# Ledger of designs, part 15: VHH binders against Outer membrane protein assembly factor BamC (bamC)

Target 1, 338 residues: Outer membrane protein assembly factor BamC (bamC), of Kangiella koreensis (c7rcp6)
Amino acid sequence: CSWFSAKDGTEDIDDRYMKSQQDLELQVPPNVKQIEVQDRYRVPEGVIITNRNAKGKALSLDPPQLLLVGGDGVREDSEQSHPTVWVRHQDTPFMNYVSRFMMQKNIPVISSTEKQISSDWISDEDEDIFSQYIGSYNLDGQRHKVTLEIIGQNANEVAVQARNTQSQRLVDDKWVTMNTSKTVASQFLNAFLGFYDTERTKEARERILEEGTINVSLGTNSQGQIALIAERDLIAIWEHLPSVLEDLNLSVSDRDQSAGIYYFNVKEPETGFWAWLWGNDETNAKVDMEPGDYQIHLAATTYGVSMTFKDEEGNLLDSNLVTKIYPEFAASFKSRGK
Short names: E, the ipSAE of ESMFold2; O, the ipSAE of OpenDDE; V2, 0.75 times the mean of E and O plus 0.25 times the DockQ between their complexes.

## First folded at step 4 (VHH)

Design qb4 (from q5 with R31S S57Y K101R Y103W L105I; framework vhh_6qgx_2)
Fold by ESMFold2-Fast, scan of step 4:
Structure qb4 (fold): chain B 338 residues (1-338), chain A 124 residues (1-124)
Amino acid sequence: as target 1 above (338 residues)
Amino acid sequence: QVQLVESGGGLVQAGGSLRLSCAASGFTFSSYAMAWFRRAPGKEREFVAAISYSGGYTFYTDSVKGRFTISRDHAKNTVSLQMNSLRPEDTAVYYCAAHYRGWYISTPSEYDYWGQGTRVTVSA
């Protein structure tokens, strides 16, 4: 029999964040600035662990470790003999992020090329890299050498492979060679993926801060249909939408950057006796929409970006509904900038 | 016309300090990451330090961490490299480089603009 395990209130946290932001704006401006800098903790759907400490986050899977996949642009390549993922990436040399990861984590590098970077020994004291479980140490008395390599590239994706190239353990104060492990390679790749996601989120936030507040108005798309018009370039709106949707307690279910589409879900509000006792308004959607699956279609225009709302089947939402939800979307976009 | 002009090189004894400066003109300085590379006689160019377009992030190769500090001044369109505790192995021609998009890159071929270099000689 399947048991239901209580989950943490990530949506409750988002709701509290919005309330806290308003309260802090009135009381303590420096706290508001601190919250704005940490505006979003972005983790792709299906990601289990990032580059946080073992005490904060843990991968609960038995060896070999599964890769952080199934989110907004990361998918596993099961055809490869070593841990490999395809990462959505188009705009800068991908190795920039690999090199930055190595340097920020103080990982010693013995060789670097445009397609591959190789570490020197990484010790058992690095909980940020090789943690599997809360409060556990996988590298006690061990050290490893690892590589990250770009093994493939498409117009929209880069394939990154991790290898554990050498491993040793301490025996009577001597380093003795031991077998390499796909688990070590997977943990290292997971640490990089968490770093990459955090950096992309920071870049999106810096861009929004540099360009000022995002103003959103009611207008029409190129077809004359009702749409929200954001006075920014398409890349900025694309990068900012996940944060806006999360603030509104809307779950991103998929994205297609080539087509310019975000897919999201409006959850059924919690009902019943226990919901009545404890109150669950904090997790409910902040926009007045019927539960179900929806789409936002983005298109560049002469005046910015049009955001057109559609239902699960791809039918245009009623103009009355779009007008009704507009204020909450506009407020969320504006609060993300300055 | 795009120009990167380095200055501040010279001869110094081991343990000494030098400050290199790079003056940028002809492009939107605030949109570019800036980096310092060096080339010792008979060797290829190697990465030394970089600073992001915003100035919020700095990157260093391991051999210079704690000794070198990179900074930028958007009002003057300059990037500087403060070099302390210099060693004979730091002897090289130092090059200023600019990269569009504003993040650290270790590969020379990814940089859009380069200066002519300034020579640093550290005596034993």
Scores: ipSAE 0.000, ipTM 0.163, lowest interface PAE 16.7, mean pLDDT 72

Design qb5 (from q5 with R31T A33T H99Q K101R Y103W S106R P108E; framework vhh_6qgx_2)
Fold by ESMFold2-Fast, scan of step 4:
Structure qb5 (fold): chain B 338 residues (1-338), chain A 124 residues (1-124)
Amino acid sequence: as target 1 above (338 residues)
Amino acid sequence: QVQLVESGGGLVQAGGSLRLSCAASGFTFSTYTMAWFRRAPGKEREFVAAISYSGGSTFYTDSVKGRFTISRDHAKNTVSLQMNSLRPEDTAVYYCAAQYRGWYLRTESEYDYWGQGTRVTVSA
């Protein structure tokens, strides 16, 4: 994207977004019940711990927990000293998802800023947040404080970093300080990423059900090139595009989710004896395009998603051709959005 | 060790119903998109139905829409295909397939793991 390298008195779109995030209040509403729960966890109410095995577990030299990377839209930032991922995100303030995660999982919060949220003590017994290490290593009888922080942003991605800031282990019914762990930070980051993925999928589905149709207009992408603009988020368009292509009798031949590209084929029209015998209308493309292989490049924009058409070699299709096929694509998106 | 084990195939008369099941093991089921493909004798493998890893989205090929229903059960690590109003042209070997956090596509090359298949025969 050329917007990342834009200079000469003009700030990039992602830089403007970061400034907007700093100007906006990041509120994690105080939960009176949550504050009360935090106090109870600091001083257990007359509970006698009878299982001595909960005080500690044998440690193996098993590998640490890996980040939940390799999925679409998430990549690790190996240059950082703490677990950090770049998450594909373009439409709303990212910290809203972090705040929702803390609230939904009832994680006690000590402090919150526009870019960082810090927890109070979280018990390792919470399997929604923490999981066992690979192998025989367990976190039983431990509690941790963690932070999530936005450490960077661009037009397509947000960098989120997790830190384990304090850790304690239960010894003879008393909490004793222990070393913090990048594995604990990775587990917490993975829990958030799972939450984020679930929320984004749910929101995409609810938006489809709420709106009923997907509107597509003729416009330009971020580079000023002709494109179809779909008035939905990237996930919804990515999800619906295969059905749209199928409706138009176009065969999807490949995809690249990280780059946002669908590859498709326009078949040769049936013009021989078998077309006469079996009817060719059922198999022929419903759009007036020359037979061959094509690409659709998707990119999120301020108003929706741009769909840029290219030939097999990656060259832009002529604006007259894109204008010609637009009505059929627009009609298919409306019918498939119901 | 990843395994996908299909069951529920058999012989059924046209207009009848069958329920196919796929038991998954050796991977975190909730992070995988699950799909059913089928192959008739002498034909290429074709897409039938898919369900997203979250369970929030389902996709069907046009010839089975309204007749087949795909579902998943995260607690049991299973994906199921309920096949109603079966037709002779539904006769095929049905395969369960899994794709890590992938979006639905009809292309078989997008799937990471495959079962051995279960045979479905629909008589006229």
Scores: ipSAE 0.000, ipTM 0.098, lowest interface PAE 21.5, mean pLDDT 72

Design qb6 (from q5 with R31S H99T Y100V Y104W T107R S109E; framework vhh_6qgx_2)
Fold by ESMFold2-Fast, scan of step 4:
Structure qb6 (fold): chain B 338 residues (1-338), chain A 124 residues (1-124)
Amino acid sequence: as target 1 above (338 residues)
Amino acid sequence: QVQLVESGGGLVQAGGSLRLSCAASGFTFSSYAMAWFRRAPGKEREFVAAISYSGGSTFYTDSVKGRFTISRDHAKNTVSLQMNSLRPEDTAVYYCAATVKGYWLSRPEEYDYWGQGTRVTVSA
């Protein structure tokens, strides 16, 4: 079986790089006739995704933010003439996410079909659609129309293309037509992808929490060692473990996502006047274990996750102890709302 | 034509090292998560290690943690498995696999493409 060391799992293509390449092309020498400005640079193949509120997030500061969908589910289609990505998607109509994006950002829609949505003029920088980077594209006195279209699909993916269809600049209180830009289209597509990733992550987390029940049985890991087997995916177990440990009054002392390990402490039972007065069962561990430091090693199996218990030195806990604590762990995993 | 070609297998003494490589062609390599699986004689296929689309996330089965390292090179369309401190129990045919899915990396049934395998024999 496997264990998890996943990080954020999101990637983006630097729009600043695209802008810089465009600027270089616009600096054509005066002695060269410029009939049409073409993008002479091919952006390296990769994933286009921008999550404006997730950059630089340290997973160790929060319960693990491991995605069931998004991040790794987006790939660029560099063969297209307009910004295009293939997005992993198969459970609902994809255009519902596009419609929700337009509504949430207060983007006026001029036309909508089952495969295409066209915006009316977008000019409000306060929506933060086009100015995501320091020194980025300046929309001051500009307005743009953009279209998002499904141009292809297969069983597991949808191809979404963005086009900047019209652009104007404000000159002396008059809107004057200007050339459209693939940079504008790319920024709009990235804004949508960031929204999509956030929505899918939220939906995946809500689905996991609404299901509420994680069945845990006593078994063995891939090495034949005693372990608790949780019959859910690794992401669900990683996300639920902090709540399970807290419910059992076990103090999480550290997490090593790269190693797939949770470190926890079993505290000495409180003694003395205050324990007598206030009760010592409020914070005492709910599992019968010797006070000390312990580890839980997670490894994904073909049908679930193995949780192997070890002491502070990394030695396996004996099978009698694991069997003894199993009922409380199993009950905690089944508890809804924790 | 989609193709995954493994190389680097062979005979090695216990405690030794081997580096397996998998060359991918016929699909957009940077769009796929890659993994290594193995099958020992008389056993079923077992997950060994996986790496995400970007290479930013790696996953290992507990028995190889700390000994094996998975990596990828997008410029060369390759994924590699560096195997250190090899044990007789690591003897198996090693398979390279690719999936467009990014969340069920330890499940063989989630993989769309498979290589033919490369044999690793670790002598005692």
Scores: ipSAE 0.000, ipTM 0.128, lowest interface PAE 17.8, mean pLDDT 71

Design qb7 (from q5 with R31S Y53W S57Y H99R Y100T G102Y Y103G Y104W S109E; framework vhh_6qgx_2)
Fold by ESMFold2-Fast, scan of step 4:
Structure qb7 (fold): chain B 338 residues (1-338), chain A 124 residues (1-124)
Amino acid sequence: as target 1 above (338 residues)
Amino acid sequence: QVQLVESGGGLVQAGGSLRLSCAASGFTFSSYAMAWFRRAPGKEREFVAAISWSGGYTFYTDSVKGRFTISRDHAKNTVSLQMNSLRPEDTAVYYCAARTKYGWLSTPEEYDYWGQGTRVTVSA
């Protein structure tokens, strides 16, 4: 039998869906704590995150911190003459985030150092950066040069300051110098902070994905039959399953990669006086199954891999039995991803 | 020796299409999952798309889903990436990669073999 054997089968619908629309980056185990700005942490008023309809109404640069986690903290430095915040940061070079911000927003860069990036002219019509409209905006257009600079650092925080270094307005098709403003600098700093928060949230999610807790839940396969659903890709589950079975004191007797089947054996437990005397916990199966030979059939699903259990003859195991063995399989898979 | 040779890169206007191909030799092609990664200026190598050793499963990063299609031809030992509705953000050097061991498909370090890359530039 081939992996996708001439389709006379029950799993055809799931196979087609996986082939056309699977996105590994979008598969996140529901039991893993996800950090998402939109769902868990609302963007503070005054911080600009989106381009289309972003409007700053109030400033909130000090989001709440979680005592146990340490939190993503931002606090204002009111002692500085230019807009400045202290950002909780200690695990990667901070300027990399400033550089990515400039690149993602297509902000032209005129100079860059380890602690400072300076822009070339940016139009005030750029809603990603200058989204707050105050009724004095001139339709003739304005342009600004801004800098972001690291002005201080300690063991767990970086101080970043924004400056509006030059400003001009259009008068009779000529650029004329105008006064710089703290408002322009504050709007630019807020745009960066919104980018930084979003980027850090994505990195936290990807790190959780890459360090890979393998979550297993009870569910159904494409035929509506009870199965364990492992929330990783098919290749990862195939790789980890032998170690999971070994951890559960189950012996892998064979495998058929083209059909997606693992064959395993449940040994007879020690009984009576000798089991009590010698302590059998290391050798006995950790799952409550009758001794014998079994099969696990793997198939891809929208959210991972279905593992369907069968006996030696290829008959489905009872749903009560599958439910009973689920906790030990789930625990073993979770420990393998960490 | 193992070789992955990419072709099909070039300059294209936004909204256009391009087809990348990767010719594999020196290993049992049907036993390897194949992937495309890309590296844009100033960024790290990022996952684009992957196809299982059998060709039955495909995986895409969200930003290319519905626009890019990965496919393979076991008879010709090739993997292809059809890129439609190209955007300036797709500008990058595209790399073909092969792996036999299981693991995260989006992790470059999991891949055994790499091509030298082919450049894709999307104007405007």
Scores: ipSAE 0.000, ipTM 0.120, lowest interface PAE 16.1, mean pLDDT 71

Design qb8 (framework vhh_7qbe_3)
Fold by ESMFold2-Fast, scan of step 4:
Structure qb8 (fold): chain B 338 residues (1-338), chain A 121 residues (1-121)
Amino acid sequence: as target 1 above (338 residues)
Amino acid sequence: QLQLVESGGGLVQAGGSLRLSCTASGFTFSMGWFRQGPGKEREFVASISYSGGSTFYADSVKGRFTISRDNAKNTLYLQMNSLKSEDTAVYYCAAHYKGWYLRTPSEYDYWGKGTRVTVSS
């Protein structure tokens, strides 16, 4: 169709209408609404309990920061000076969840130990949306360093504490030191707790499908000695080890549960008449070890259970031998998962 | 002593794929891939335990890259799919004997010399 229309005053009126419609469109930018929705959903859902109120002065501008605790198996430790919670946990190494959280949220790590992980600067200038959330909290131009640390543990719970170790704000294009904040630490801890709950839920569903596989890798024990590392708790590995040893045709000769030691025997392979009679070596050890008596020493760590191999006299087996027998142990553990 | 040698880098179009390899001269425990783009610091890409039962990825590569290893060949692999111009970097193979879930370069004891990956748009 032709677009030629009447001229004069009516065209001027049409032009004003078009401009007013553009103004209406600009009054509510989609980005602003998107940011508000994201801010709402960045905070993990949970039972909100008032933080410790016993100290000194009642603050005027801000109520005490709330921790997400309660029915999900998390409780506040109100006796600590830094934000601390006890988390119900007993089946896998807890620090694995801390490490996954840092990696998944792309939080830079400066140092990591068995019980503590420390971040590098987290700021709103980073591309990571999570870093913007942690760094700003409606105060733009800040950056923070935080730590998560295991400060206690019992059979059913792990105590995790968050600390804001350094803080800076941007003033005239320069970073200047500012006071650290328990609010920043609490918010970081809350973000981790939300991640932890989500991961545990996913893993519970996956365990139903996989029958709880036990993964074993080569590593070192707490003394830096070569060991097999199983990603389960000590009680579970203690319970499964006899079946693993039996699967490998190794005879358990003694146990010391309080010390965490299994004693086992590698039998002489059958020779002559018996080797001829059986012909299938179904009864011979499935690992290539010299006949004799051996020990496995178990110890719990934050990354799992270390299994350290020793000979009859309590001397460490060399790393080549441990590496050689590792595949058979790993395969047996993986098939035993519960 | 222990040497790590990377290979498989090159020039590839956006949306393409590359497979990187890293061969170790001896026994390694936990291993990972790091990369360093133009004007950037060395950043974590992926890590894997000795058994291969535990793997971890940076958010920027998750779902696109796959880390794996073949212990019989002392070789670590990184399969890179759906490559983006932002993936342009020198890729480094690294090994350590500490915890499985480290992403900080200073925690790694052994490093290769790197292999260059250039993704054209």
Scores: ipSAE 0.000, ipTM 0.168, lowest interface PAE 17.4, mean pLDDT 72

Design sa1 (from s7 with W53R; framework vhh_surovatamig_d1; at its last look DockQ between E and O 0.06; V2 from the best seeds 0.00; counts 0 for: pae E 16.9 > 2, placed apart)
Fold by OpenDDE, look of step 5:
Structure sa1 (fold): chain B 338 residues (1-338), chain A 122 residues (1-122)
Amino acid sequence: as target 1 above (338 residues)
Amino acid sequence: EVQLVESGGGLVQPGGSLRLSCAASGFTFDDYAMSWVRQAPGKGLEWVATISRSGSEKDYVDSVKGRFTISRDNAKKSLYLQMNSLRAEDTAVYYCAREGDYYFSTDYMDVRGQGTLVTVSS
């Protein structure tokens, strides 16, 4: 908590909003430039870019004030004074991922506890480490310390908060204290979240390969609609579904991870005289579906992941059809994943 | 003490030019995005322009685009507004303002100067 006090006379950019004077308050301009996302701020698939100041209109033209949130199990906690997200998490202690992140990115660590990890100085001089993640706040001649902390938890989620605790700039070959920034913290948090997503995905794939089977049952989604229920986490199912579709000779046409949607095509069966005589059934869909485009909507449930099938227009498939294709999908999910 | 001091205002004819300056003190100037705002007689405070900390990015209210140029010299802790092709509607008290942290706040401006009067009149 000592990090929040500017007792040493250092101005904390994080407190600037608290120091605003009523008589100095300005009206929000009618036209605010939209945040332009630069290439260095590319968001991993499945992540929704949200403004860290969802309640306000940022006028600063400095690096985008964004948090990575969305359907991948990350949501912003806008009630916090510092960049905070709730992350869906199970099994392995969450802070292990933070530790791995720090290690993999060669970020020096000052302290590590069960709930908090604090970095030492992160500088752009270390080209191999973090410069690409902090953006313009890791400009030449700057260094920053950051902290990631678990500030809350529930049965399935942990609240992770990032803080920029110290910042310095190089002036005449001397490090001089500068203002800390919530933006720096947000960028750091985003970098971690990207890493976390990658690691979770990797682990999910590995689990599928090791376990070799995913149990699928016929059930209902959260809306009471007929669906297939896979007994794995969302990431695991998301990663495995392409293999299943391929196995069933269905073609993935598109996917939206943020929305949890797969788009796939059922091919027309090869017809004709020669197809009849020599046609390899190997190219035909292994499910009893009419040729056309379809959707699978994935959603996390208490028992796993619901897979809701829809047609091209987004209408629910007939319950009988879903029941009919269930055995093939279930069998495919039991096969070893790629 | 954090202080912003504007200068360069005055009376100018329509079509004329004026350059405003703002001297900053009491804080690390290059840590902050800076803005110009103005208040015309009988009107509310209006945002005019913003420049990023490094000066690499600039933004303007539509009515001044192509006419006004915001710039800064971090070494001198100074903010500038070059105003060309001035119009009567540009008449206002112009304030230099420091942008605060926007995180979960709508109070994005935390410091401004006393202002300098710009009058555009024939």
Scores: ipSAE 0.000, ipTM 0.236, lowest interface PAE 12.5, mean pLDDT 75
Fold by ESMFold2-Fast, scan of step 4:
Structure sa1 (fold): chain B 338 residues (1-338), chain A 122 residues (1-122)
Amino acid sequence: as target 1 above (338 residues)
Amino acid sequence: EVQLVESGGGLVQPGGSLRLSCAASGFTFDDYAMSWVRQAPGKGLEWVATISRSGSEKDYVDSVKGRFTISRDNAKKSLYLQMNSLRAEDTAVYYCAREGDYYFSTDYMDVRGQGTLVTVSS
């Protein structure tokens, strides 16, 4: 797909675009997938209890489940008897992340295969994997064995399932068997998912650094309208823009890759009593724009990519405003290479 | 055949410093995250630090944060661990480990290196 190509100079731009896209697919996971996970997958402040019934032809009783919510590229598989999620993944062997998780959390492993890893005893005293307490269930003075397993995969996703295989509690200074719990399995799976998201975020940052600095200048698009001109190919700008927006405290609300549009929101500044008490709110937008919804339209040019700013209705932003916000955008893009 | 060779261990007094090195061969070093893990006498393996492929991202176990620094030189295919303010509890055999191989052959020295002994005592 010659998406974003201009009619003039398209062959030269398409050649660079296709080569960059192929290299990214071979060497590193497509940035698009990692950006989707970063943009939409948000680890909540704690583990969230999901209390909803699946709508389907065969409804099953919804047992209490504790799973992370709000992740693009992560979806729960409610058809399974054990906690299971489908994770958007394509490039690196998925078990590398599972192995890395076990190692960095110092979880002892008793067996490992290409699709399964099984822990030895994990105690709340040794690791904070089970830090969340649900209802009246308390994991203090207990130990558990857990397994993570790849139970399915397709071209874009991997299904990972957690099982609590053995549990014991301390009674009269002796470990005695107790019932296993889906809650323990869900907490373990949630801990892994949080770790996985963090690792994918680090990998995305590392790829941005390896690609070098992105120089952005003030100029015009192919229609002669004011735009920011980034001296990189279209794929690179598409991949880096979410990180730039995040750095500027701008929330990405949607993406239309076929049209080359990023939608973002400028939040109301926090100017209340608490902002005065606690100092400047670090989450306020770093660019001087009116609160509301905006668009950035990307188009390939002979010398790089034009980024044209529009309001919610699709009207071009005033040239004075674009000039005013340009330095912050340019600084953010340039720092992507360091 | 993956080869990892650790060096730089020795006897050091509490509060002292050591720099560990790991020489890698038999694989494309700059394609892998690398880790240091340790095993104290009579105890299991403990992860210490990880460094990303390019060296831009680093992680540490809480007990060594601010004291240890992991680094790599991809041109030399080498991994390093600078250990400062050493404590008696840092006494262990230190191993170099490649991403993905941590648990698939933990009983064999060809997956992680032969190790280098660090003894912290007076």
Scores: ipSAE 0.493, ipTM 0.813, lowest interface PAE 2.2, mean pLDDT 75
Fold by ESMFold2, look of step 5:
Structure sa1 (fold): chain B 338 residues (1-338), chain A 122 residues (1-122)
Amino acid sequence: as target 1 above (338 residues)
Amino acid sequence: EVQLVESGGGLVQPGGSLRLSCAASGFTFDDYAMSWVRQAPGKGLEWVATISRSGSEKDYVDSVKGRFTISRDNAKKSLYLQMNSLRAEDTAVYYCAREGDYYFSTDYMDVRGQGTLVTVSS
């Protein structure tokens, strides 16, 4: 029997999770699961007023420190007493990344085990990298000890928790104990997640340079809409997509990396006497699409990336059209390493 | 439409107690962390307390720790603040607030009600 496992109210969380599993069966795509995970990415200590004008008064509060929830399979565990995220990870020891983070950011370490690493005192001085991420949310003259711990692990996910274990403030040249803060813990966890995402991106770029074949399938995005699915991370597909479009004689007209959108053009086919005479079949679009402007929306999903096709106005393309053009896109993706 | 209606304020002597209530409607109450925020005369808004969706986690500003207790009843879609050992500095309009949407980091707590006035005076 465990003192910490006897929480009142845990039953409500269990019921909600169970009903979400039932909904997943009714809605074939995993988008319901991702939506729940996005809600669970919220930091419980985050306080945001979205209707600042309800009483005719402006509100100025420190914004909550957001947890990074990019396309890397990171989801928040809001049921834990300290900031905790589940991170998709396998094949390499996860603690290698935690150790590299501490060393490369010059975070002083007092102890390290196979599941846990704890800092010595970190202050908000200008030379400390830690202060760059948490200085705006704490008072000058503070110092903190923080811990990162693996609290759960399965074949493809690791739960990492951050704790602020000790905090002090400087009063009249003396360090006085103050309450620890989930905000400080969240900021520390965010710093690590940012480092981890950077390292994973570098590793994905090296894998792309070494690996040639990208296999795509026809499936659905998180909203249940028809999409192309690739078993690669978002940055890998983002970097390959221009080459795929070029191979299909489709012109990239614009892109918005923060929104995950590529814009492309299908040009009018060149036909008639001059096209016949000069042999310009190779310049025509290699997909059966009407000439015009289109969009591809990339979104991370569990263990992959969805590519959703839309017209110039942002409306979904008909599923018959997406099915028709899919083989050419799949073939181009497959050939991009050969 | 999302609505938050505060009640339970009033005039009380120092050392007294009050219990504030907030009735929520127009949204799935169980999906949101909830907070109490207050505004003293002539001052800006101050965060007072937050409670997690299930009620399992609670946090308070230092000035009210040990005196105030936040609670919620998800079946009744209601948020509460029990205020004990009240002091003159607790005089303020108290608002309940819903956790804002995740992606609006420049926005603040979602305050929609008129608030309820607590006056602590001898």
Scores: ipSAE 0.000, ipTM 0.120, lowest interface PAE 16.9, mean pLDDT 70
ESMFold2 (binder alone), look of step 5: mean pLDDT 81; pTM 0.816

